# Miniprotein binders against q9h3h3, part 169

Target 1, 235 residues: q9h3h3
Amino acid sequence: EDGFTAEHLAAEAMAADMDPWLVFDARTTPATELDAWLAKYPPSQVTRYGDPGSPNSEPVGWIAVYGQGYSPNSGDVQGLQAAWEALQTSGRPITPGTLRQLAITHHVLSGKWLMHLAPGFKLDHAWAGIARAVVEGQLQVAKVSPRAKEGGRQVICVYTDDFTDRLGVLEADSAIRAAGIKCLLTYKPDVYTYLGIYRANRWHLCPTLYESRFQLGGSARGSRVLDRANNVELT

## First folded at step 15 (miniprotein)

Design pE60
Fold by ESMFold2-Fast, scan of step 15:
Structure pE60 (fold): chain B 235 residues (1-235), chain A 86 residues (1-86)
Amino acid sequence: as target 1 above (235 residues)
Amino acid sequence: STEELIERVEELVEEILELLFEARKLAREGAPLEEIEELIERAEELLEEAEELAKRAGVPPKQIEFLREWVERLLRRVREAIERAK
């Protein structure tokens, strides 16, 4: 429910999406070129607005890796926004199920696992692991934010094509863990982002559907996944 | 009324999601094909009902098409799980 803060976050996200991206596209680039690309563009060194001392002199919104089978589809975002306005004036309760229905009928289904890391070796190492998993076909697509001028943590986003496909979301978590990632992960559907729904919203919706924590116990390394909306352990 | 039709469509969508989740879980576990196919047939039946109710409620054809595409994609994932279970 933070008016100007939510608007500020939406404006920053839009600016990043509209600025140029550094992309390794496995659909058109040989996998053998990935190591050189990662060495050239470590996310801890790529600056948001460019700097002669960084790998980039021009602004960079995102650093991304597209998998061989990646097929982007944002759905009907304009129709989704129109339906959202109509829903708010309809008097119908706004629940997770209502948003899921709107997402399905407008094909705005993508979602992402998020991890936040400080700039440095651990961020670059985590990104390299994720990028390799994407190029090798275990994940579909991922992106990482460049280093902000003001500093702060950077975010790695690992996308799945359908947030309603719970097993697919869990398979992506497993692939992230197999890539050596041990930090906290949270999963958010893009529909919440497009509608400007963040934490402490007026509808009391939880935009984070799942939370994944690394677990070393047992015969295999893995994660414990919690369904945040229903407060139920899935693994 | 139109509102009641839309509410029923929402209920059917949730039932379809539960059926397809269960079907894919059973497929991954190598359950008998007939059990998985019964869940798939029920999901397809509910989809046809949802499409008809959405049409009667005046939902645009494009949105009804997206609903069918969503179900068909999840059905393909169930079939993939059947093949992968060996």
Scores: ipSAE 0.644, ipTM 0.883, lowest interface PAE 1.5, mean pLDDT 87
Fold by OpenDDE base, second read of step 16:
Structure pE60 (fold): chain B 235 residues (1-235), chain A 86 residues (1-86)
Amino acid sequence: as target 1 above (235 residues)
Amino acid sequence: STEELIERVEELVEEILELLFEARKLAREGAPLEEIEELIERAEELLEEAEELAKRAGVPPKQIEFLREWVERLLRRVREAIERAK
């Protein structure tokens, strides 16, 4: 993926967070209604701006599913941003460790597994699998981007509460694989998004902490997870 | 090089984000409109620069259009914050 495309997608993700969401909330809606909701709002057909003939008449930023255990806690994002500005002004070296410490200090610990899929049956099927896993309590929360006018790839984001909890990150990967997802996954902390740290940034920080590749046979997890910071396989 | 141009575009996008986040913050805090407008104007200047550099780098027109749309959405949110503070 072109560095510009990754930044553009992240910037769009932040802008999309501000537009209306189509949400299935398992805390308030019976699980038996999920299939009807998925049929009504297939991600490949839901359009970003509510194009004529789409299931949505109004702009949609994200399509999301909230699990029973979902608790929205974004931490102190404003304090994080202020501390980041101060750090840049200080001229101190900025490392992945520095960002991790900032994230911990401000309680901005959320992260996400990302998968990019072309619009169509494969995307809708993948989303349905993820949505079920969320409603069944194997995952806490997930979202998918609506279809863009240009027909570019859509992104599914599967969140974890703490990117510093390696076990929790690996458990989410296992649940995604159990849902039938076979594509490449990348894990990114939200702190990198909030600070505008994308691929090819001026600090040479890699916003991707983990990479998961599907493995046929032998592994109980069904994937190989690479720690990109240390270039070590975790599984 | 094309890579250097893309890197510069990325830096400009980061600066635009910073400016618009600050503009929104100031709007929510009830700062003078003139201070907010200065940040908006600067962000628009940086957007024009970013678009020109992206064109020179051979970035597809669709991606450039998307960048503009993204900034316009952020600007809309700043304007909404200004209107809520009045």
Scores: ipSAE 0.000, ipTM 0.213, lowest interface PAE 10.7, mean pLDDT 84

Design pE61
Fold by ESMFold2-Fast, scan of step 15:
Structure pE61 (fold): chain B 235 residues (1-235), chain A 86 residues (1-86)
Amino acid sequence: as target 1 above (235 residues)
Amino acid sequence: STEELIERVEELVEEILELLFEARKLAREGAPLEEIEELIERAEELLEEAEELAKRAGVPPKQIEFMREWVERLLRRVREAIERAK
């Protein structure tokens, strides 16, 4: 966490994306096989670079579950990157609205709810709940990072297909809460990730659009969701 | 001129987003179809204006098509919400 730069985060993400993934694909695999797959590959035990004592002997970049209706569409990422370079050269103010327009015109619309958990039972239990929700159709797709050699928290990413569809983003939050997740969630559009925009950036943009906190004493859908940019509570 | 056209496209995109958010919210709440359709019609009018201005600004046809596809996807979600509310 301390010592990481945007360049380090981008390099780490690129390496993980290039390494093999462990995937449960509900489009081609019966849902009845999910529990055995989850037992074989608990994320607290799957190692990033492989270990004879872990479930994997070879490197694993991500552990993922694809829903039955999952249709990947990353849009025109190369066109987005070219337009971003042109925008920086233009001298125009760079605002959230400008990035949203670029994302729309290049169809780079996906985003994700993020949760960070320490390796252990709670992580594995949370991942199992998310994976079941994906296979049952309440969520579209999710992935979890393997255990890094240096330790630290692991991340579960739950994707939605369009970050501009605010109600769709809120429905995903509800489904995550219904799966039994009670930790802090933050929502980030993939456009920020593709452009290398993280918390500390020269344009002072907030790449986190929403924050979700579990609401005790409410319904399963009663989590508090905050619009981070406008500091307005939505639920 | 080109910069002014792009700035107006950005403004129209934000207006379209607000209209479609309201339309989807009303659809989920089972509001009268006529009220939802008025918001949809307004969003489609603004999309046509945004497409024309983007074209005049020299935005590639593929990017203009992505903008239309984006609106069509959000409209499909509004229509799905209307159907579920029935």
Scores: ipSAE 0.528, ipTM 0.843, lowest interface PAE 2.3, mean pLDDT 87

Design pE62
Fold by ESMFold2-Fast, scan of step 15:
Structure pE62 (fold): chain B 235 residues (1-235), chain A 86 residues (1-86)
Amino acid sequence: as target 1 above (235 residues)
Amino acid sequence: STEELIERVEELVEEILELLFEARKLAREGAPLEEIEELIERAEELLEEAEELAKRAGVPPKQIEFVREWVERLLRRVREAIERAK
């Protein structure tokens, strides 16, 4: 009812992935160049479709930072999609557990911590902190959306390589908090994205696996993490 | 049945994950190596059982290989945690 369906969200995501990306790749670029790159491409000013006077005149799908040790592995996405079709006709229940097993079987394991922020200094500051953590090796890879024409909220995505590795997901959360991030974080496995499962899906699956909230005056950890699927506190 | 075999494989994979999570947690806390090694050995035994059942269920070899590599990667992370705790 808000005018955005799962199909519209999928189409937007595909367009962003296909458009050019602005990338700081620490595998090939010296870390000393990061601050200049961040100053040149603040996400609050980089426009989705280009604008004379913004940092970009051409479309930009994503602004990304790759860590020195980052090695992308998307797994067998085609096999995953074929198995998903088979699962729907198998008579087996479609649950978080069966989807998780399908992801493991096809090695489609990546996931991401998401934060949504309004365009402005706070977004640019948060992104700079995340980017530095990636280049310094505390995080593997991250990306942030450019400013949409409508000026809505932008998203920072911080990826982990294996959503089933709970400790790895929690370590990424700790690194995000250590970078000074205090807003709400939600964790989503990429398997849901590849299968087109968003909010209000037919199977009533929640694509959000973990939720992290900043904890004031905590001990070693700066956050309280909840396992949404099992309703269990992890920290 | 094939469905029953696949369900058993899924149960074994979840048990492996729980064992490795606990082993890595204990390793970070500096728990006795013998306790951690017991969890690792149990996980490795369950992996062998899961692979055999998956083969009997007709799961493609490539998919069985992905599961094996996934577990082996998690095992490496447990070993790394042991080394870091020293």
Scores: ipSAE 0.187, ipTM 0.670, lowest interface PAE 5.9, mean pLDDT 85

Design pE63
Fold by OpenDDE base, second read of step 16:
Structure pE63 (fold): chain B 235 residues (1-235), chain A 86 residues (1-86)
Amino acid sequence: as target 1 above (235 residues)
Amino acid sequence: STEELIERVEELVEEILELLFEARKLAREGAPLEEIEELIERAEELLEEAEELAKRAGVPPKQIEFFREWVERLLRRVREAIERAK
C-alpha cells in the first residue's frame, strides 16, 4: 500500500509539474512588484484546479519564484534513469553512495529543502519570506504547492544547485532561517525523485539527506542540521 | 485551451495509473493474461494520447519524456508481476 501511495503521489507531482505555474521571475520583473504579486496569489488561496472564488481561474501546478541567478539545469535525467535500470538488473548493491555517483555522472545534482505547512497565514507568511529571499539573491529558486481540495498540507521547496555541495546546502538552510522559517526542514536530492525512490522503498534508501531543526538562541545559523546518512550534526 | 489540454492530460495520467495498478493486482491474483494485456494495451494507448496532448499544451519535452519513462517503469512492474504469477 505505501509503495502504491508513493507512486500515486509521484504521478500527481509530475502532473502538477505539467500544469501551468504561477511564476514571479526576478530576471524580468522588478523586485518592487513582488509584494503585489504575493498579495494577488497567496498560496493558501491559490487552488490546484482553479476553484470558484480562488485567485486563479485555471489549474495551477506550482507557484514559483525565480531569482536573478536562476539557471534551469536538469542534467541528463534520461541517462540517469537508464543507468539506474541497468544497475537494478545487475544485482549490484545499491547504496546512497551509488546514487550519489550516478547523480554526479549524469549531472543530476539539484536538491531541495522541504517544509510542510498547513494552509493559512503561517504558510503565506513563510512563502513571502522565502520569495523575498529569492528575489534578494539569498536563494536561487523556490516553489510552493497550491491548495488542494482536501485542505492537506502544502509544501514549499527551496532548491540548491548541488546536493553534493554541503556548504551550499547549509547556506540555503541559513537563508531560510533568516527569512523567519522555524519549522522542520528536510533536504532531498532530486535524483531520488527521478528514480522513484520514496519513503519505505525496497532498497531501504532514505531520500532525506539532511534535517534542519530550528534552534532558539543558538549559533548564528539559527538551526541544527543533521546528516541523516551518518547521523552526525553538521552545525 | 492550454488549460483544458493539461486537465485532460491529468485525467489521462490518473486513468493510466488506475489501469496499471489494476493490471498489477490482477497479475498478483492470477487473472488470465489476456485480461491483463488488455489493460496494458489501453494504458499504452492513453500514454500516447497524453503525450500528444502534453506536446500541444507546450509541456517541455523533458517532462513528457520523464512521464513516459515513469509509466514504462510501472509497465515493467506489471510484467514482472505476470512473470511471478506463472
Scores: ipSAE 0.005, ipTM 0.236, lowest interface PAE 10.4, mean pLDDT 83
Fold by ESMFold2-Fast, scan of step 15:
Structure pE63 (fold): chain B 235 residues (1-235), chain A 86 residues (1-86)
Amino acid sequence: as target 1 above (235 residues)
Amino acid sequence: STEELIERVEELVEEILELLFEARKLAREGAPLEEIEELIERAEELLEEAEELAKRAGVPPKQIEFFREWVERLLRRVREAIERAK
């Protein structure tokens, strides 16, 4: 929508990233400990700023699970932001291709499938399914937001390492569906988040690349994936 | 001139993505290796063209290296798909 809204969302995202995370790291923790960890930290009960009545007394920005093969690489975010500022000042046309090139040349390639669910059993069950898929190696990394003070839906983010790798993105969608997830999913590259580009922006860029809907009926298992930018069905 | 070079690099990026997507699809389907190799060779040619154009446009060496690493990683995924399909 408005610049003010985009600025507010960026500030909230930065605060969450900077606050402590609750992490199950399968690179250093036996998979047998996952169920106990999930029971201790159900996302519907973990509060954003801490509460004596919740599992946490201190602020929590994110609840995350890292897979055994997960190797984080956020790329050159500082260089990306500097290049973006220079591009805006230059007056050169800004297109999806321009952002892809900037993302590639600064190695800021990660992206994520997002699902928004109300606090409760369905959220906790969905997160447990995703967490198990990560620990078992079908997905590489995921995180879920804690419960906000004002309430509202929470978000589960399932990351892929390269948003330009369309088949890799589709493989992650298949793994999410195989984990029992049936809700709407949308895919967003992190480059848009780092640059503060949200739904309504002055360049009319669509930061959501794909939309996945659970497929019902017939012998088919899986989903219908739509390429939002080109309005083309991929599956 | 510099903007024309950058626009051409953007076009080459899109063509490389399409070639490597198709190559990996064919690899997963067990298509003839010769057909997959043709797509790989074309993607490698476009990589070389894009690197030269980026260099002429004054793109920093580190950014050109990230670009090459990006293509090489996608090529490795095609080769992995070939092996898994066997």
Scores: ipSAE 0.652, ipTM 0.886, lowest interface PAE 1.3, mean pLDDT 86

Design pE64
Fold by ESMFold2-Fast, scan of step 15:
Order: sequence, then structure tokens, then C-alpha cells
Structure pE64 (fold): chain B 235 residues (1-235), chain A 86 residues (1-86)
Amino acid sequence: as target 1 above (235 residues)
Amino acid sequence: STEELIERVEELIEEILELLFEARKLAREGAPLEEIEELIERAEELLEEAEELAKRAGVPPKQIEFIREWVERLLRRVREAIERAK
């Protein structure tokens, strides 16, 4: 690991989740209001802890857009963590299949496509495209990090409700590409995040399940998706 | 042993996942309904076996219920894909 421990990353994630979110909720807000909301809260200008010069004076953990059909279900995260501790003290091997079973038996199924972009026009444009796809029903839910105090890349997370549903994950990738996104995407199940599986983890597991690279060609614009766990090209 | 039962449940879950992935892929491609239904029936049989083995292994009822809910959601998506392909 290089300077950030799983503890540090988990603490930052918890703080962001606990701080207020700026949410456009398509379940209760007309789609016609989205463009004004996006103009008011461009992610490159929304600051993590508030600033008189930014759209927010108070801390913001995440900027999110909820689709019309969005129904949040985090599963039994506490049970998952208890089972994980038991697994680590047992004689059982820790493999992707074992983690998948643990996720299924605790209903911790959500996952996300991640893209990291520098603050600026490209980030704001990408987020606007993703947000419109969510409100129009092509994606379920998405969020983007606010600008950090020290600067650095921001992350857009595009969620799917079941990481074991490979076709659903691929459909989300296609919708992201259709929204005009051309950068590298990686897919991470939330179970890996809750259990602290990052790069250089002690179990030597790949921290992401899929990687998507933009490719213009074939009958339509699309991408090449690699299944990292099985080293198989899916598209 | 309990460990062996849990390993068998894990194997059955992976087999169910492969069957339902193939069923949904075939449904999207407009394959014959009989072929898709055969895969669904096999997945349902494996689910029942996995539930029985999990119960014998002492897996809590709530966790076994989550396995069934997971399969039922994937089956719903196969059925949705069939309808969309029409």
C-alpha cells in the first residue's frame, strides 16, 4: 500500500457518507428541473467542507442522482462484517467465490462502475451525461465526490443493484458509453469496499471485477470489457 | 463435515449463477423458450439442494432466505429479458 491504509480510506468514506448529500431525486422531482440543478452544483466547484466561493457553504459528502425506480438496500452489512471476521479466523480459503457467497448470504449485492477525472469541464460534462442517463432510466443511481481541499481527482460512481448479474453490469457500461464517457472504467462490488479489499490486499485478490476501455468500432460505439477475476474478455 | 457442506453450497451457488447468466443471455438473443426454461428448471433444482445443504450446515435461516431472494431476482430478470425480446 502507498501511504493510505484501509483504515484511512474507510474513515474518509464513512465521513463522506455521514456528511450531507446534494441529491437530485427523480422519484419526487420533475426531470425538467435537472439541468438547473446541474448548473447550480457542478462537481468541480462543490467543495468537500464548504467555501464562500463555492456553491456550498457547508460540508458536502456526495453529489447524487437517484433514478425514478431507485430502491436502496445495503443488505446486512453488520452481519457481513461479523461473518468476515469469523472467516478470517477459520481454516477456509479466502477467494472471490467465498466473498461472493458471503455477499449473497448477507444481501450485500450492489456494486459500481468507477471513473476518476480531474476537476474541470470534462468532469462536469461527464457527470451531467451520467445524471441525465439516470433520470431518463438508463442507469439506476450515481454519485460524484466533491472537490477535495488539497485538490486531486474526483470519482464518479455509477451503481448497479447486483454485481453477480454480469449482464446488468454490462448494460450499465453500455449506458455510460452512450452518455459520451470515453475514459477507463473499473467495476467494484460494495462487499469489497465494506471488507477493505483495496490494491495490495493481504489476500492477493484483484480489487475490481471488471475493466472497461472505450473502443470506437463494430456496428456501434462501445467498449471492451475485461473480467479481471477470470481473465476473460466479455465484449 | 460442516466445512464440506458449506463448500458444496458455494459450488451450487456458482452453478446457479452460470445457468442464470446463460439463460438471460439466450433470452436476450431470442433463443427458443424451451431451451431457456430448461436452464431455469435446473437452476431451481440446484437452489433447493443448496437450501437443504445450507440448513444442514447450520446456516442461519435469514441467510438461506437471502440466497432464495437472490435467485428469485435473477429469475425475474430472465423473464423480463424474454418479454423484451418478443
Scores: ipSAE 0.711, ipTM 0.899, lowest interface PAE 1.1, mean pLDDT 87
Fold by OpenDDE base, second read of step 16:
Structure pE64 (fold): chain B 235 residues (1-235), chain A 86 residues (1-86)
Amino acid sequence: as target 1 above (235 residues)
Amino acid sequence: STEELIERVEELIEEILELLFEARKLAREGAPLEEIEELIERAEELLEEAEELAKRAGVPPKQIEFIREWVERLLRRVREAIERAK
């Protein structure tokens, strides 16, 4: 179940980027309006295509919240893609280190914590917690997928500016846990999405760099974070 | 299962990539146009299959569109390589 959702979500992310977004922007909207916005657009009820009876009458790609410190910078995605194609043509070995260097060179450094939740109260409550953390400045930006016609799990994406900044990635995990999220989290750099690197890719590259599991009564962070590339616990 | 369908879609995307990279390589090497067009045609067939399987798996239309747009960008690069080799 967790495999399908992450790449499906990466392709959804890029495709949903093209549809209208429902956005709460804390830079322009008072924080006091967040609760009313969350009540108006609960993710479990917002439909991808604006189905009859949904809060939205038009298609929605994503529901998003932007924090005060949010600055959209996607880097040189076109240059990254060109360099990736050149690398594939060269026949040189492709490693996670190679992708990291490509990402750095082209300034495509964004990454996200992902959580997958069934539509319903738990999803809406999780989203409300994340949205509040973004508006309060604990997180920079987050988005959630709308409800699909067939149902299935929805995804919440919580972004960090730099997947190479391990401390920043861990701080975001801590903020997510502090918001009351207890489910499994996986961290994926956006570079893997932009290059179409999926779980079962021919290069055997794992697009998930980190995994966070909730821990009861444990460390101040409330989670165990695994570096999947090195198979080492960071916490 | 939905998971099996998506795994198959991912496999097809990888195959499409391999075909189009090979097509571009052949174009740069000055291979016969017929050989390159065969790879392109096969990639287009696999794209149609991937789209159908993605629909069956409940992949949102925009994701499917993204896959198509991505493949079309690669196809354009193959065509550009063909034109440069003429």
Scores: ipSAE 0.006, ipTM 0.203, lowest interface PAE 10.1, mean pLDDT 83

Design pE65
Fold by ESMFold2-Fast, scan of step 15:
Structure pE65 (fold): chain B 235 residues (1-235), chain A 86 residues (1-86)
Amino acid sequence: as target 1 above (235 residues)
Amino acid sequence: STEELIERVEELLEEILELLFEARKLAREGAPLEEIEELIERAEELLEEAEELAKRAGVPPKQIEFIREWVERLLRRVREAIERAK
């Protein structure tokens, strides 16, 4: 039952990755063009499969902004998946440390802060803030889902290059907050996604490592960050 | 034997991660370079041990290169923190 839902979600995610992306690439495009690009492609109006009434007539898988220093992940996803299958047939215990070791040895280290927002002004405003932070160099890369045919919430993903680097993950959270974002954030390593590990898995692994909640911190704005796996406040 | 070697490599990678986390935290605070360098040297020693054990376990050369590149990126972040604290 849960397997059916996970398979359906995985198939849709793969289709989105394979369909065309709308990209603002700060490596080749002047920052002065960002505001016009954001006005042309507000994520609440861009449709997943195209619509004459939307900014796009053709399918769009993701809307993305690449920072000036962004380098595509060169990790060995196929090797990771093969090693994972071998572990499932072995007697070796599977723990968070085991997945970290696999991620390191296959260079599949990326992870992301996720925020889910309903289509509308708040989503478009949040995306604009994130996009500006990426172009200005405070964040590395981000993407947002287009509007689904059935509706529902859209997701903004803000990537970091190494989920094992806790300080780097927390720096990204700070930059998201500095961009004016106040909603709930959760952090997930891509290694879990590539291996199809979701909540309620048989290994009792928590694919969400961190949770960030906005909080006014006396002298400065900030967030409370919870280590979800160990149930410890990092504050 | 091979499984025991891989589990030991996993332990060493976790120790390296903790050492470089502490080194970067100290660097952000403007701690003495000697203190930060001691942590870096320990992490480099553990990296050499992890590489040797991974080779003995039959880990492909490309995967061992990824371990080294991972440590080198974390070391670069320690150096960036030192520079920003100046």
Scores: ipSAE 0.753, ipTM 0.920, lowest interface PAE 0.9, mean pLDDT 87
Fold by OpenDDE base, second read of step 16:
Structure pE65 (fold): chain B 235 residues (1-235), chain A 86 residues (1-86)
Amino acid sequence: as target 1 above (235 residues)
Amino acid sequence: STEELIERVEELLEEILELLFEARKLAREGAPLEEIEELIERAEELLEEAEELAKRAGVPPKQIEFIREWVERLLRRVREAIERAK
C-alpha cells in the first residue's frame, strides 16, 4: 500500500501543481488566522474536484502552508531532464550517486518527508500539527493532497531544501515527530519525481532515501531513521 | 489489486520512456521516418493502456493528465529531433 501511494502521489503532485492551491502563506497572513483557515479547509473534506457540499467549489490541487523562511527554488529542472536523457543515451551505469550529482549540478535539491493517512480526524489533526510547525518556523513548507472521490489515503508532504543535507533531513523528521505524528515517514528527493523514477524502475533505483519509524521512549528525536541506500540506522 | 495495477502502470511508463528515447536517438542518427513513427505509435498505445489502468486503480484524473503531459513533452522532443535531422 505505501509504495503505490508515493509514486501515484508524485505524479499527482506534478498534476496537482497545475490546479489551484489552497495556500496559507505565513509571510503575508498573521499566524492567528491559521486555526480559522484549518477549520475552513480540513483536508479530509476538501475535495479534488470541488464536489457538492465540500468547502471548495472549484478543483484544488493541493492544500499548502508556507513558512516565513520559504523560498521557492526548483533549480534547473529542464537542464536536469536534458542531462538525464543524455545519460540514458550514453549507456553509462546509472546509480544513486549519479542522480545525486545530476541534482547538485542542476541545483534540484529539494526533497520531502511523506506520510500517508486515511481521510478523517487523524489526517486533519496531523495536518494541523504540521501546519502549525510550518507557521512557527520549525518547518519550511508542507502540502497535503485533497480528498479523492474514491477515497483512499491522502498524503502530507513536508519539504526540505536539500536532500543532500542529512542534518536538515533529520531536523525535519524531528519537527514532524514533535508535532505529534507517529506514522511511518519516507523521504524522497524531488529529482526522482522530475525524472520519472518510480519504485519498480529499470535501473533498480530506490526513490526513498530515508525511512523514519516512531519510537516510544527512545532517543530525544522520538524516531529511528534508516538510510535505505546503505541500510544503516542514522539515529 | 490496486497495487498490481499501479505497478503495471509504472512498468508501462518505463517502457514508453525507453521507446521515446530510442525514437529520439534514431531521429538524431537520421533513421527512416517510418522506423521512428513505429516507436511513437507503440508509445502512444502504451500510454492509452497506462491511462486506462491508472483509472482502474483509482489514480486521480490530474495524475493521469500529468502522465499524458509528460509523455507529450517527450513526444515533442522526438518530433523536434526529426525536424532537425531534415
Scores: ipSAE 0.006, ipTM 0.211, lowest interface PAE 9.8, mean pLDDT 84

Design pE66
Fold by ESMFold2-Fast, scan of step 15:
Structure pE66 (fold): chain B 235 residues (1-235), chain A 86 residues (1-86)
Amino acid sequence: as target 1 above (235 residues)
Amino acid sequence: STEELIERVEELMEEILELLFEARKLAREGAPLEEIEELIERAEELLEEAEELAKRAGVPPKQIEFIREWVERLLRRVREAIERAK
């Protein structure tokens, strides 16, 4: 993916979350202002650490769009992390089911569809489509990374409120496809991110639950969705 | 013991998840309301049992509230699916 270690990825994610965000908040801003905002802050041109020649002179961690009905709730992340430490020392098995129950008990339920695109027109166009879907109510919230390095891919994250609600996750996939997105999508619960569980981990957990591939014209829906953990086609 | 109570709560939560997943799937497919309602009623009974056991296990009230909120969100999704199928 990025070629970084889990520790390096976690440190970068923490820094981005702590730095200022550029936000279009549909709860307080008229939808008619979205197109001007998207033109002012195209993600391919917004720089991670600021540059006088870019739209921003100061660091930007994320560029985000909040839907009109969006209610932010990251749950009890502190309690989750404490419980995770206790679980590791308890001798109880660490399985996808155990992590799911831990997430429910601490209300850390959000997850996200991820797409990685190179800086340029295709990224900016994809982001605009996602942002419009959020403002129009088909999606709840989304964010995109700023441009950090020449040639490095940027990520668009489209959030759902409950990763345990499989049908809700699939509905978000459908809305992304309806917005014109055709690239590979992968779905990851935020609980794995908060606990620092990445692809190669000692518990053999797959932090990516679903994979969505665009299917042109054949299916009952516009994409094939695979359950990555169980290797089962969900459609 | 506290550990046995917590294990039972986790088992009940998994069963609730499966019941509500099936209920929502049936609702999307336009199945008879009676069948969907039976799954919902069973899930609600299991939720009450899970809350009681969690309380006896000393689980903080806030975490028990999160369990109820989680189930209520899933129930809302089932009701939304019923409305859309009509």
Scores: ipSAE 0.267, ipTM 0.732, lowest interface PAE 4.2, mean pLDDT 86

